# Designs tried in a protein design chat: VHH binders against ATP synthase subunit gamma, mitochondrial (ATPC). Part 19

Target 1, 283 residues: ATP synthase subunit gamma, mitochondrial (ATPC), of Arabidopsis thaliana (Mouse-ear cress) (q96250)
Amino acid sequence: ISTQVVRNRMKSVKNIQKITKAMKMVAASKLRAVQGRAENSRGLWQPFTALLGDNPSIDVKKSVVVTLSSDKGLCGGINSTVVKVSRALYKLNAGPEKEVQFVIVGEKAKAIMFRDSKNDIVLSVTELNKNPLNYAQVSVLADDILKNVEFDALRIVYNKFHSVVAFLPTVSTVLSPEIIEKESEIGGKLGELDSYEIEGGETKGEILQNLAEFQFSCVMFNAVLENACSEMGARMSAMDSSSRNAGEMLDRLTLTYNRTRQASITTELIEIISGASALEAAK
Short names: E, the ipSAE of ESMFold2; O, the ipSAE of OpenDDE; V2, 0.75 times the mean of E and O plus 0.25 times the DockQ between their complexes.

## First folded at step 5 (VHH)

Design c6 (framework vhh_7b2m_4; at its last look DockQ between E and O 0.70; V2 from the best seeds 0.00; counts 0 for: pae O 8.8 > 2, unsure alone 63.3 < 65, grease 26.6 > 24.2, SAP .716 > .668)
Fold by OpenDDE, look of step 5:
Structure c6 (fold): chain B 283 residues (1-283), chain A 123 residues (1-123)
Amino acid sequence: as target 1 above (283 residues)
Amino acid sequence: EVQLVESGGGLVQAGGSLRLSCAASGFTFSDYAVGWYRQAPGKQRVVVASIYYSGSTKYSNSVKGRFTISRDNAKNTVYLQMNSLKPEDTAVYYCAAFPKYYSWSGRLEFDYWGQGTQVTVSS
């Protein structure tokens, strides 16, 4: 192996190390920006969930699994995790009289699930992670989802952010007004709603519909932000790992380079000495 | 060019019936869910009924039991059978189509809207 070849490889590895370090820093910056938003969003959905309930184990006929993923890669296994959980939910809730459909958010989950679950996907939305989504945008997304699906239960699957190195796959459940009402009849939390006077000519059903829709939007908003945090954290970790690996490779290549260089120098010296000796012998 | 053209609106007495049609062209109709919306004067546009890819239907509470949405993919047409009409049903009715797959552009994913048809129910 020529010294030049080793040098070129070193240069390439060094560039990779620099790029991955830069990407790590970018991810870190983005994480800081979205983390505060994610934390603040927790207070938005909690009151509604407290009122309407979150029952992930509820047995319903129509389930819609909303799978939240990233659009971009280089973020470790966070996308495979949400897909895995989503598939598990499918198996758990599918049956002869039960329907499970997928709503896919993000390109990565789409790419994975389209291979084997295409027929069960009713909606796919991509290019969401170019910019952090605000509530208005997520609200529109939520409305679009609701317009495209019929459900007894919406099951939102996302990675809740814990730390840069820890992500918790989470399922949040939003129930249809009909299911909420049914659950209330059997002793659910909706009893609190019944204690309030309905003003404005709206029916209880209409109010429940509005509340459920709003709950869904809030839950989605939080989920999207949590997922974004998880993505950035995972990417940060992945890039850090890559940078370290590149560094190790660079160290190995440096050793190789030095050995190769020494060998080359030695060879040259031998040639010079041999040539000089030959000249002396010829005199 | 993508077009949704509503028809069948008009004046009807309370308790009467109308059948709205929406003819779609310029896109693969079968790949879209379709919904009927209505907008009364001074009010927001609201969903009335929707029909999904599988043929499943959803209705607003105000029209349940009275309205029926159906689709004919061969004719690229969606229908709204309106029975037992009430003065409260007076509005411009719009059909909308939305696809199965979206790219997020910050836009409403209802890709296509009709121009609307007026329904007036007299007391």
Scores: ipSAE 0.008, ipTM 0.282, lowest interface PAE 8.8, mean pLDDT 86
Fold by ESMFold2, look of step 5:
Structure c6 (fold): chain B 283 residues (1-283), chain A 123 residues (1-123)
Amino acid sequence: as target 1 above (283 residues)
Amino acid sequence: EVQLVESGGGLVQAGGSLRLSCAASGFTFSDYAVGWYRQAPGKQRVVVASIYYSGSTKYSNSVKGRFTISRDNAKNTVYLQMNSLKPEDTAVYYCAAFPKYYSWSGRLEFDYWGQGTQVTVSS
């Protein structure tokens, strides 16, 4: 193997190392920008859960799985994990007189699920994170889903951020106002609404609708922030691993280069001596 | 160019019926969800009925059992059959279409509304 081939490979590996280090730093910067907001948003809907109930295993006729994914790759298993969970939810909730549909956010889950689930996809949105992510944008997305998708239960699938090396696949369930009302009793959580004064003269049904819509927007906001954090953390970890692997490969190539160079120098010296000897023999 | 045109509005007596039409051109109607909305004078525009890509329908509580939304993709038209009309149904009725697939950067460009058709129900 030639010294030049080894040198060219060393240059390629060093460029990979530089690129992955830069990508790690960009992901770290983006993670710092969103992490605090994601953590603060975790309690945003807890009062609504306490009021509206928490029954994620409820059996309903129409389930809609909202699959949150990234638009960019190189973030470990973030996207394959949410697709896997979404497919499991499909199997669990589909059946006679029961239907499951998908809402997909992000290019990566769309690309994967279009191969075998396209007929069950009722809404797909890409490029959500291209602009700065805020509650106003996510509330508009939530409204798009509420206005254009029929459901008894929405099951939001995302990666909850734990650390740069760990994320937790999570399903958050939001029920339609009709299902909440149907499942309650006089002594249940909905009965507690009767103990509060209603200042605006709205009906109980209108209040439930508004609460459910606000609950969904809050859950979506937290979920997209969590998934963004998990994406950036996973990308940091992937880039760090790639940089370390490149460094190890560069170390091994350096040894190979030195051995090849030593062999080439020895061969050149032998050929110089042998050539001089051949010229002397010709005399 | 994408266009939605409502028609079929008018003046009817309470208990009567009307059929609204929303004709679409410039797009594949099957890739859109379509909703009927209404706006009474001085009030906010509210949803009345929706028909999804699957053909499934959803109705507001105020019209459930009285109104029927349907879709004819071959004619690029969505209908709202309104029966047992009441004076409180008096409003301008709009149809709106929303794409099944979209990019967030183009979101506002593709939320299409018609011009509206007046429905007046006399007592």
Scores: ipSAE 0.467, ipTM 0.716, lowest interface PAE 1.5, mean pLDDT 82
ESMFold2 (binder alone), look of step 5: mean pLDDT 79; pTM 0.796

## First folded at step 7 (VHH; framework vhh_8dlx_2)

Design a1 (from e05 with L109E; at its last look DockQ between E and O 0.73; V2 from the best seeds 0.00; counts 0 for: grease 24.9 > 24.2)
Fold by OpenDDE, look of step 7:
Structure a1 (fold): chain B 283 residues (1-283), chain A 124 residues (1-124)
Amino acid sequence: as target 1 above (283 residues)
Amino acid sequence: EVQLVESGGGVVQPGRSLRLSCAASGFTFSDYSMHWVRQAPGKGLEWIGNIYYSGSTFYNPSLKSLVTISRDDSTNTLYLQMNSLRAEDTAIYYCARFPKYYSWSGTRESFDYWGKGTLVTVSS
């Protein structure tokens, strides 16, 4: 191996180390920016849970799995995880009289799921994270989903942020107004909805629809933020690991370079000595 | 080329019914959710409702007028039946297609194709 080859490789590895370090820092900055928002958003959906309950195991005919993923890679296994959970939900809720469809958010999940589940994907949205997301924007996304995907239950799959090194795959369930009404009739936590006064001349159905829509938007908002945090955390971890690995590689290459250089010098010296000896012998 | 062409608009008296049609071409109509949107004079766009590819419908809960959306996939036609029309229903009515796959823009302009609209005027 020539010294030049080793040198070139060293340059390449050094560049990788620099890039990954930079990416880590960027991810860290972004995480700081979104983490507070994610935490604050956790309170938005809580009233709904209190009012409507959380029944992820509810048996319905039409389930829609909303899979939240990243658009960009280099974030570890967060995307594969949400896809795995989404597929599991599909299996769990599929049946002869049951329909399960996917709404895919993010390029990475799309890329994975289009391979084997294209026919079950009813909506795919990408490039969600081009700009910092606010509630208004996410509400538009939620509306897009609601207005274009029929469901009895929406099952939102996302990675809840725990730490830079840990995320928790989470499923949140939002029920259609029809299902909410049905559940309220049979009693339970949903029955408490009847305790609220209806103002403004709206029908119960209208109220339930509005409530469900609002719930979904809140849940989506939180989920998107949590997922963003998880993405940034995972990316930080991944980039840190990559940078360290690159560093180690660089160290190894440096040793190789030195050895190669020394060998070359030695060879050159031997040649010189041999040449000199030959000349002396010829005199 | 994707085309949406609304028809059936006109001047109607209050209390009357009107059926609008939207002829779709250039795509597999049955694969898409279709929407009706209207714009009253001086007002913004108002979403009326949609029909899913399954045939189920979803309506704006704030609509006071009785509307029914239907579709005929054999003829690639979307319908909007409006009953008991009021002056407030005066608007240009648009049919629009929502894409299955799109890049999120953060705006409500997620429809990828619109018709040119048909004017409905409710006047005594």
Scores: ipSAE 0.784, ipTM 0.918, lowest interface PAE 0.6, mean pLDDT 91
Fold by ESMFold2, look of step 7:
Structure a1 (fold): chain B 283 residues (1-283), chain A 124 residues (1-124)
Amino acid sequence: as target 1 above (283 residues)
Amino acid sequence: EVQLVESGGGVVQPGRSLRLSCAASGFTFSDYSMHWVRQAPGKGLEWIGNIYYSGSTFYNPSLKSLVTISRDDSTNTLYLQMNSLRAEDTAIYYCARFPKYYSWSGTRESFDYWGKGTLVTVSS
């Protein structure tokens, strides 16, 4: 191969290295901006857990799986993982009189699931994270779901952030206000309200509806922030690996370039020497 | 080609009832949640309520006792029944479709198609 071909490949690999380093820096900056908020949001609903419970095994007729994914790729297994968990939840909750539907957040899960699950997708939203999110924005998304998707239980699937190299697939279950009200009437874990709050000015049903809506908004906010952190961490790791691989390739190409250049110089010297010897022999 | 056409507006006396309709075409009506929204003179938009693709409803709490939303999937028609009308119910009433698939745009619901509206005037 010529020295020019090797040099052009070196330029291409160096550009890839530059781009992946920049992408790593952007992901690291985005992670730094959101990480503390995600960790702090984990406690938003905890004080109400004893009152409402987290009953993922509750038997309901209409389950909706909310699959949180990214809009951009190059973030490891973030998106394939939530799709796998969402499909598993479909199998666990489907039955003769039990319906399962999907709400898809993010372009990547949409692309995967549209190929084989499109008939079960009731809502899909993309570009949620193109601007920094706050609670108010996520509460509007929660309101969109409440107003446009009928469900007894939402199963929210996301990647909980642990570190830049680790995420944990997580499912959070939120019940509709109607189911929470019916469960409190039956006297399950939620029936403890009968003992303490029935005289607070609102009916028990109104209190449970307000709490359920607040719970949903808080759980969605945490889930969206957690998944954003996991995405950025996974992207940072993927870009670091890609940049190191590009660096190793550049090192190998540099050796090839030097070897090719030296061979070219040696060939030119041999031809000059051979020409001089031919002139000497011709005398 | 998606079309939403409201009808049934007009002048009514306070205390009377009125039913608005919204004829839908150009899409599979039974797959969509449909909404009613109104705008009183000089005011912003006020969401009235939704009817899910299943036929279940969800209303603005301030209007819950005054309105009923229904749908007829065989005729692709959305209805708004309003009872005990008051002067403050004077508004342009719109039907709107919520998209199945959309890009997030901010802090508001993203209706993709609206009717032109029908004016309801409550006066004597």
Scores: ipSAE 0.538, ipTM 0.771, lowest interface PAE 1.3, mean pLDDT 83
ESMFold2 (binder alone), look of step 7: mean pLDDT 81; pTM 0.819

Design a2 (from e05 with L109E Y113V; at its last look DockQ between E and O 0.76; V2 from the best seeds 0.00; counts 0 for: pae O 6.0 > 2)
Fold by OpenDDE, look of step 7:
Structure a2 (fold): chain B 283 residues (1-283), chain A 124 residues (1-124)
Amino acid sequence: as target 1 above (283 residues)
Amino acid sequence: EVQLVESGGGVVQPGRSLRLSCAASGFTFSDYSMHWVRQAPGKGLEWIGNIYYSGSTFYNPSLKSLVTISRDDSTNTLYLQMNSLRAEDTAIYYCARFPKYYSWSGTRESFDVWGKGTLVTVSS
């Protein structure tokens, strides 16, 4: 191996190290920006859970699994995880007289799930995470989803942010007004809703509809933010690992380079000595 | 070519009923949720309702008029039945296709195919 070849490889690896380091920093910055928002968003959906409960194991006829993924790669296994969980939910909720449909958010989950579940995908949305999303934007997304799916239960699958090195696959469940009402009749917490004065002449059904829609938007908002955090964390970790690996490789290449150089020098010296000796012998 | 063509609009008297049609071509109609939207003069677009590919319907709860959306997948036709029409129902009515896959723009106008619209005028 020529010294030049090794040098070229070193340059390439060094570039990789720089790029991955830069990407790590970018991810870190983005994480800082979204983490606070994610934490604050928890207050939006929590009241609903307190009021309505969370029953992910509820048996319903129509389930819609909303799979939240990233649009960009290089973020470890977060996307494969949400897909795995989504598929599991499908299996758990599919059966005779039961329907499960997918709503896919993000390019990565789309790419995976379109291979084997295309017929079950009702809607896919991409390019969601180009910019940090605000509530208004997510509400529009939520509205689009609701206008195109029929459900008894919405099951939102996302990665809840735990730390830079850890994410928790999470499923949040939003029930249709009809299911909520039914559950309330069986002794659910919704009995308390009857104690509230209905303003504006709205019917109970309308109120429940609005509540469900609002809940879904809040849950989606939090889920999107949590997923963004998880993505950034995972990317940081991945880039850090890559950068370190590149560094190690660079060290190895450096050693190789030095050895090669020394060998070359030695060879050159041998040639000179041999040549000189030959010349002396010719005298 | 993917196309939606609305028809059935015209001038009607208050209290009358009208049925609009939307003929779809160039795509698998049965695979898509279809929507009705209207635009009154000087006003923005108002969403009326939709019909899912499954046949289920969802309507704008703010609608004062009785509307029924239906579809015939055998003829690739979407319908909007309007009853007891009022002057306030005067608008251009559009049918629109909601895409199965799209890049999210952050707007409510995520429909990928629109008809040209049909004018409904409710006047005495």
Scores: ipSAE 0.021, ipTM 0.320, lowest interface PAE 6.0, mean pLDDT 87
Fold by ESMFold2, look of step 7:
Structure a2 (fold): chain B 283 residues (1-283), chain A 124 residues (1-124)
Amino acid sequence: as target 1 above (283 residues)
Amino acid sequence: EVQLVESGGGVVQPGRSLRLSCAASGFTFSDYSMHWVRQAPGKGLEWIGNIYYSGSTFYNPSLKSLVTISRDDSTNTLYLQMNSLRAEDTAIYYCARFPKYYSWSGTRESFDVWGKGTLVTVSS
């Protein structure tokens, strides 16, 4: 193996290391830009949970799984994890009189699920993160889903941000206004809403529609921000690992280079000595 | 190729009813959610309602007592029934298709096919 071949491989590995370090720094910068917003968004719907309730196990006829994924890869297992959870939810909720459909956000889950679940996908949106995320844009996406997807329950699957080295697969459930009203008749907390004076001429159904829409937009906004944070954290971890592996490979190549160079010098010295000995013997 | 064509517009007296039609061609109509949208003179677009591929409907709350959306998948036709018409219902009425797969644009709703519209004038 020539010293030039080893040097060329060292240059290639150094370039890989430089690129992965830069990608780590970009992911870290993006995480800092969104992390505070994700943390602040966690409480948007919490004050209304006592009023509307939450029941992730409620038995409904039409379930829609909203799978949140990234548009870009190199972020560890965050995308495969949400697909795995989404498929598990499909199996748990499908049945003879029960429909399960998917809404997919992000290119990576779309690519995975198109291979074997395409017929169950009712809506797919990509490039949500191409522009800075804000509540207004996520609210428009939530409205698109509400206006174009039939559901009794929406199951939003995402990776909640825990730390730069960990994410938590999470399912948040939002019920349709019709289901909320039916559950309130049995003894749900919404019975207190019937006791309140309604000044605007709105019906109970209209109020429940507005509250469910607000709940969904808030849950979606938090879920999108959480998943973006988890994506950046997972990308930081993946790039850090790639940089370390490149560094270890560079260390091994350096040893090989030094040994190859020393062997070449030793061989040249032996040839010089042997040639000098042959010249002396030829006298 | 892919086309939506509205018809049934015209001048209608207040209090009367009118049914608009939207003929669809060039795509599998039964696979898509379909919408009606209107634009009054000098105003922005107002969403009227949606009909899912299943036949279920979802309406703008302000209009739900006045309108009914239906579809006939055998003739690839979308309908808008309007009742008790008022002068303020004067508008250009559009049918629109919502895509199953789209890229986020960040600014407007992503209807991918629009009709040219049919004018409804409610007067005298």
Scores: ipSAE 0.529, ipTM 0.765, lowest interface PAE 1.4, mean pLDDT 83
ESMFold2 (binder alone), look of step 7: mean pLDDT 82; pTM 0.820

Design a3 (from e05 with Y32H Y113V; at its last look DockQ between E and O 0.87; V2 from the best seeds 0.00; counts 0 for: pae E 2.2 > 2)
Fold by OpenDDE, look of step 7:
Structure a3 (fold): chain B 283 residues (1-283), chain A 124 residues (1-124)
Amino acid sequence: as target 1 above (283 residues)
Amino acid sequence: EVQLVESGGGVVQPGRSLRLSCAASGFTFSDHSMHWVRQAPGKGLEWIGNIYYSGSTFYNPSLKSLVTISRDDSTNTLYLQMNSLRAEDTAIYYCARFPKYYSWSGTRLSFDVWGKGTLVTVSS
């Protein structure tokens, strides 16, 4: 092996190490920026969930699984995890006279699921994570989903952020106004709604619709932020690992380089000595 | 070519009914949720409602007028039935297609195909 070849490889590996280190730092910065927002968002949906309920085991005819994924790779297994959970939900909720459809957010889940579940995908949204999303933007996304996808239950699948090294696949369930109403008739929490004074002459149905929409937007907002945190955390971990691996490789290559160089020098020396000896013999 | 063409607009008296049509061409109509949107003079776009690919409908709860959206997939036609029209219903009415796959814009409904609109004028 030529010393030059080894040197070139060393340069390449060093570049990888630098790039991955830089990416780690970028991810860290982004995580810091989004983590606080994610935490603050947790209080937004809770009151509505308390009022309307979160029943993941509810049996409905039309289930829509909203799969939240990243648009970019190099973030470990977070995307495969949400896809796995989404597929599990599909199986769990599929049956006679039952329909399960997918709404996919993010390029990575789309790429995975499009291959085997294309017919079940009713909506795909990509390039969501170009910038940190605010509530207004997520509300628009929620609106797009609600206005274009029919459902009895929305099942939002996302990675809840736990730590840089851990995320928790989570499913949040939002029910349609019709299902909420039905559940209330059976003894659900909606009975409490009757205790509130309704202003503006809105019908109960309209109120339920508004509440459901708002709940969904809040849940989506939190889910998007949590997923972003998880993505950044996973990326940090992945990049850190890559950088360390590159470092180890660099060390090994350095040893190889030194050995190769020494061997080359030895060979050259032998050649010189042999040549010199030959000249002496010729005298 | 993907195209939507609205028709049926015109001048109507208050209290009357009007049915708008939207003819779709160049794509699989039955695969898409379709929407009606209107723009009154000097106002922004207002979403009226949609019909899902399944045939179910969803309407703007703020609408005071009675509207019914329907579709005929055999003829690739979307309909908007408006009853008891009022002066406030004066607007250009658009039909729009929602895509199955789109890049996030973050600002408004991501309709990818619009009709040219049809003017509805409600006047005595």
Scores: ipSAE 0.727, ipTM 0.890, lowest interface PAE 0.6, mean pLDDT 90
Fold by ESMFold2, look of step 7:
Structure a3 (fold): chain B 283 residues (1-283), chain A 124 residues (1-124)
Amino acid sequence: as target 1 above (283 residues)
Amino acid sequence: EVQLVESGGGVVQPGRSLRLSCAASGFTFSDHSMHWVRQAPGKGLEWIGNIYYSGSTFYNPSLKSLVTISRDDSTNTLYLQMNSLRAEDTAIYYCARFPKYYSWSGTRLSFDVWGKGTLVTVSS
C-alpha cells in the first residue's frame, strides 16, 4: 500500500470527522432550543388528570396507535424503539372483533412500517419539525387526527427525554369522549361536573368533547416535543461516537503512514546502495 | 382526474331544509374520510363536519344539531342535510377530501382536494 494511498485515506476520514462533529453541534443547538419547552409541556394536562381519569388497559374495539418518529435518521434507536412498541400494542389490541390502526408521524417509522403494516396505516404525516413547533401548530395536527381518524382509544408512542444518553419509551393513552362518558358513569369522577351550573346551555357531552380535544392536544404537544428532544440527544450521541471512531481510525492510519513512509525510504536506500556497489565492482 | 362536484345549492327560505350532494370521481371514495366546509361571503372557512370511511360522523359542535352528513359508497356520493336554515347559513358549501399521506404545512385545514363549491342563499 503506498504512502499516497494512506494519505488520501487520512484526508477522507478527517473530512468525515469534521462532518460528524458539525452534525453533533447542530443537534445540540436544536436540543437547547426545544428542551425547556418540552419540560414545561409535561405539566399542561396534569391539573385535569383526576377529572377524566386514566385507564390505559381499557378494552376497546377501535384502537389507534400514534407512532411518533423522526424525519431524519442517525439518531440511534429512537425510531426502531417506537416501531417495536407500536407493533407490540398492535398485537395486544387486535382480535376477531377489534381493530387496530396506525397513525404515523415522521418518515422513519413510515419507511419501516410500510413494509409490513401498510394496510393498517390510516394516516401518515411527515415534516412536522420542519418549522419550530408551538402549541397552536400541534393543536392543528391533533385536530386533523380527530377529524379524520375514528378511534375509541389513541395510544401515543414516543420517546420521553431524560438526557442525551437516556430516553424512555412511553405510551400515553387518550380516550374518545364516548368511552370517557361510559367509564365515568361507573365511577363518580365525572360527577364533579354535576356540582357546577352550566350557563352556556352546553350538555355534559359537549363539555366532555371539548375537554377530550384539549387533552389530546396537550398530550400530543408534550409527546412531539419529548420525542424531538430524545431524537436530538440520540443524534448527538451517535455523531459523537462516529467522530471518535473516525479519530481512532486516523490514529491507526497515521501509524501506517509513518511505517509505510519509512519502508519506502528504506527500499530506495537499498536500491541506491546496490547501484553504488555495482559501480564499485565494475572497477 | 380527482374531482369533487357539489350540487343542490340555491335560494331557500329561512326555516326550510336543504340537501347538498357531492359527486366524487377519480379515487377510491370508500377509503377516505370526507368533509363539508362552508365560507360565508367575506369570511373565513368554517368546518361543518366529516364522515369517516366507516360511516360514522363527527361534527362541528356549534352545528351538530342542524346538520347530518351521509355517504353512499355505491354511487361515490357525499351528502349534507341541513335543517332549520337561517340567514347565517348563507355561504358557499364545499366538499373536501382528506389525504392519507401528507407533509405537514401548519395550516388549519389540511385537505388535498376541494370541490368548486355550491352557493346556498337563505333569504325571503
Scores: ipSAE 0.401, ipTM 0.654, lowest interface PAE 2.2, mean pLDDT 82
ESMFold2 (binder alone), look of step 7: mean pLDDT 81; pTM 0.810

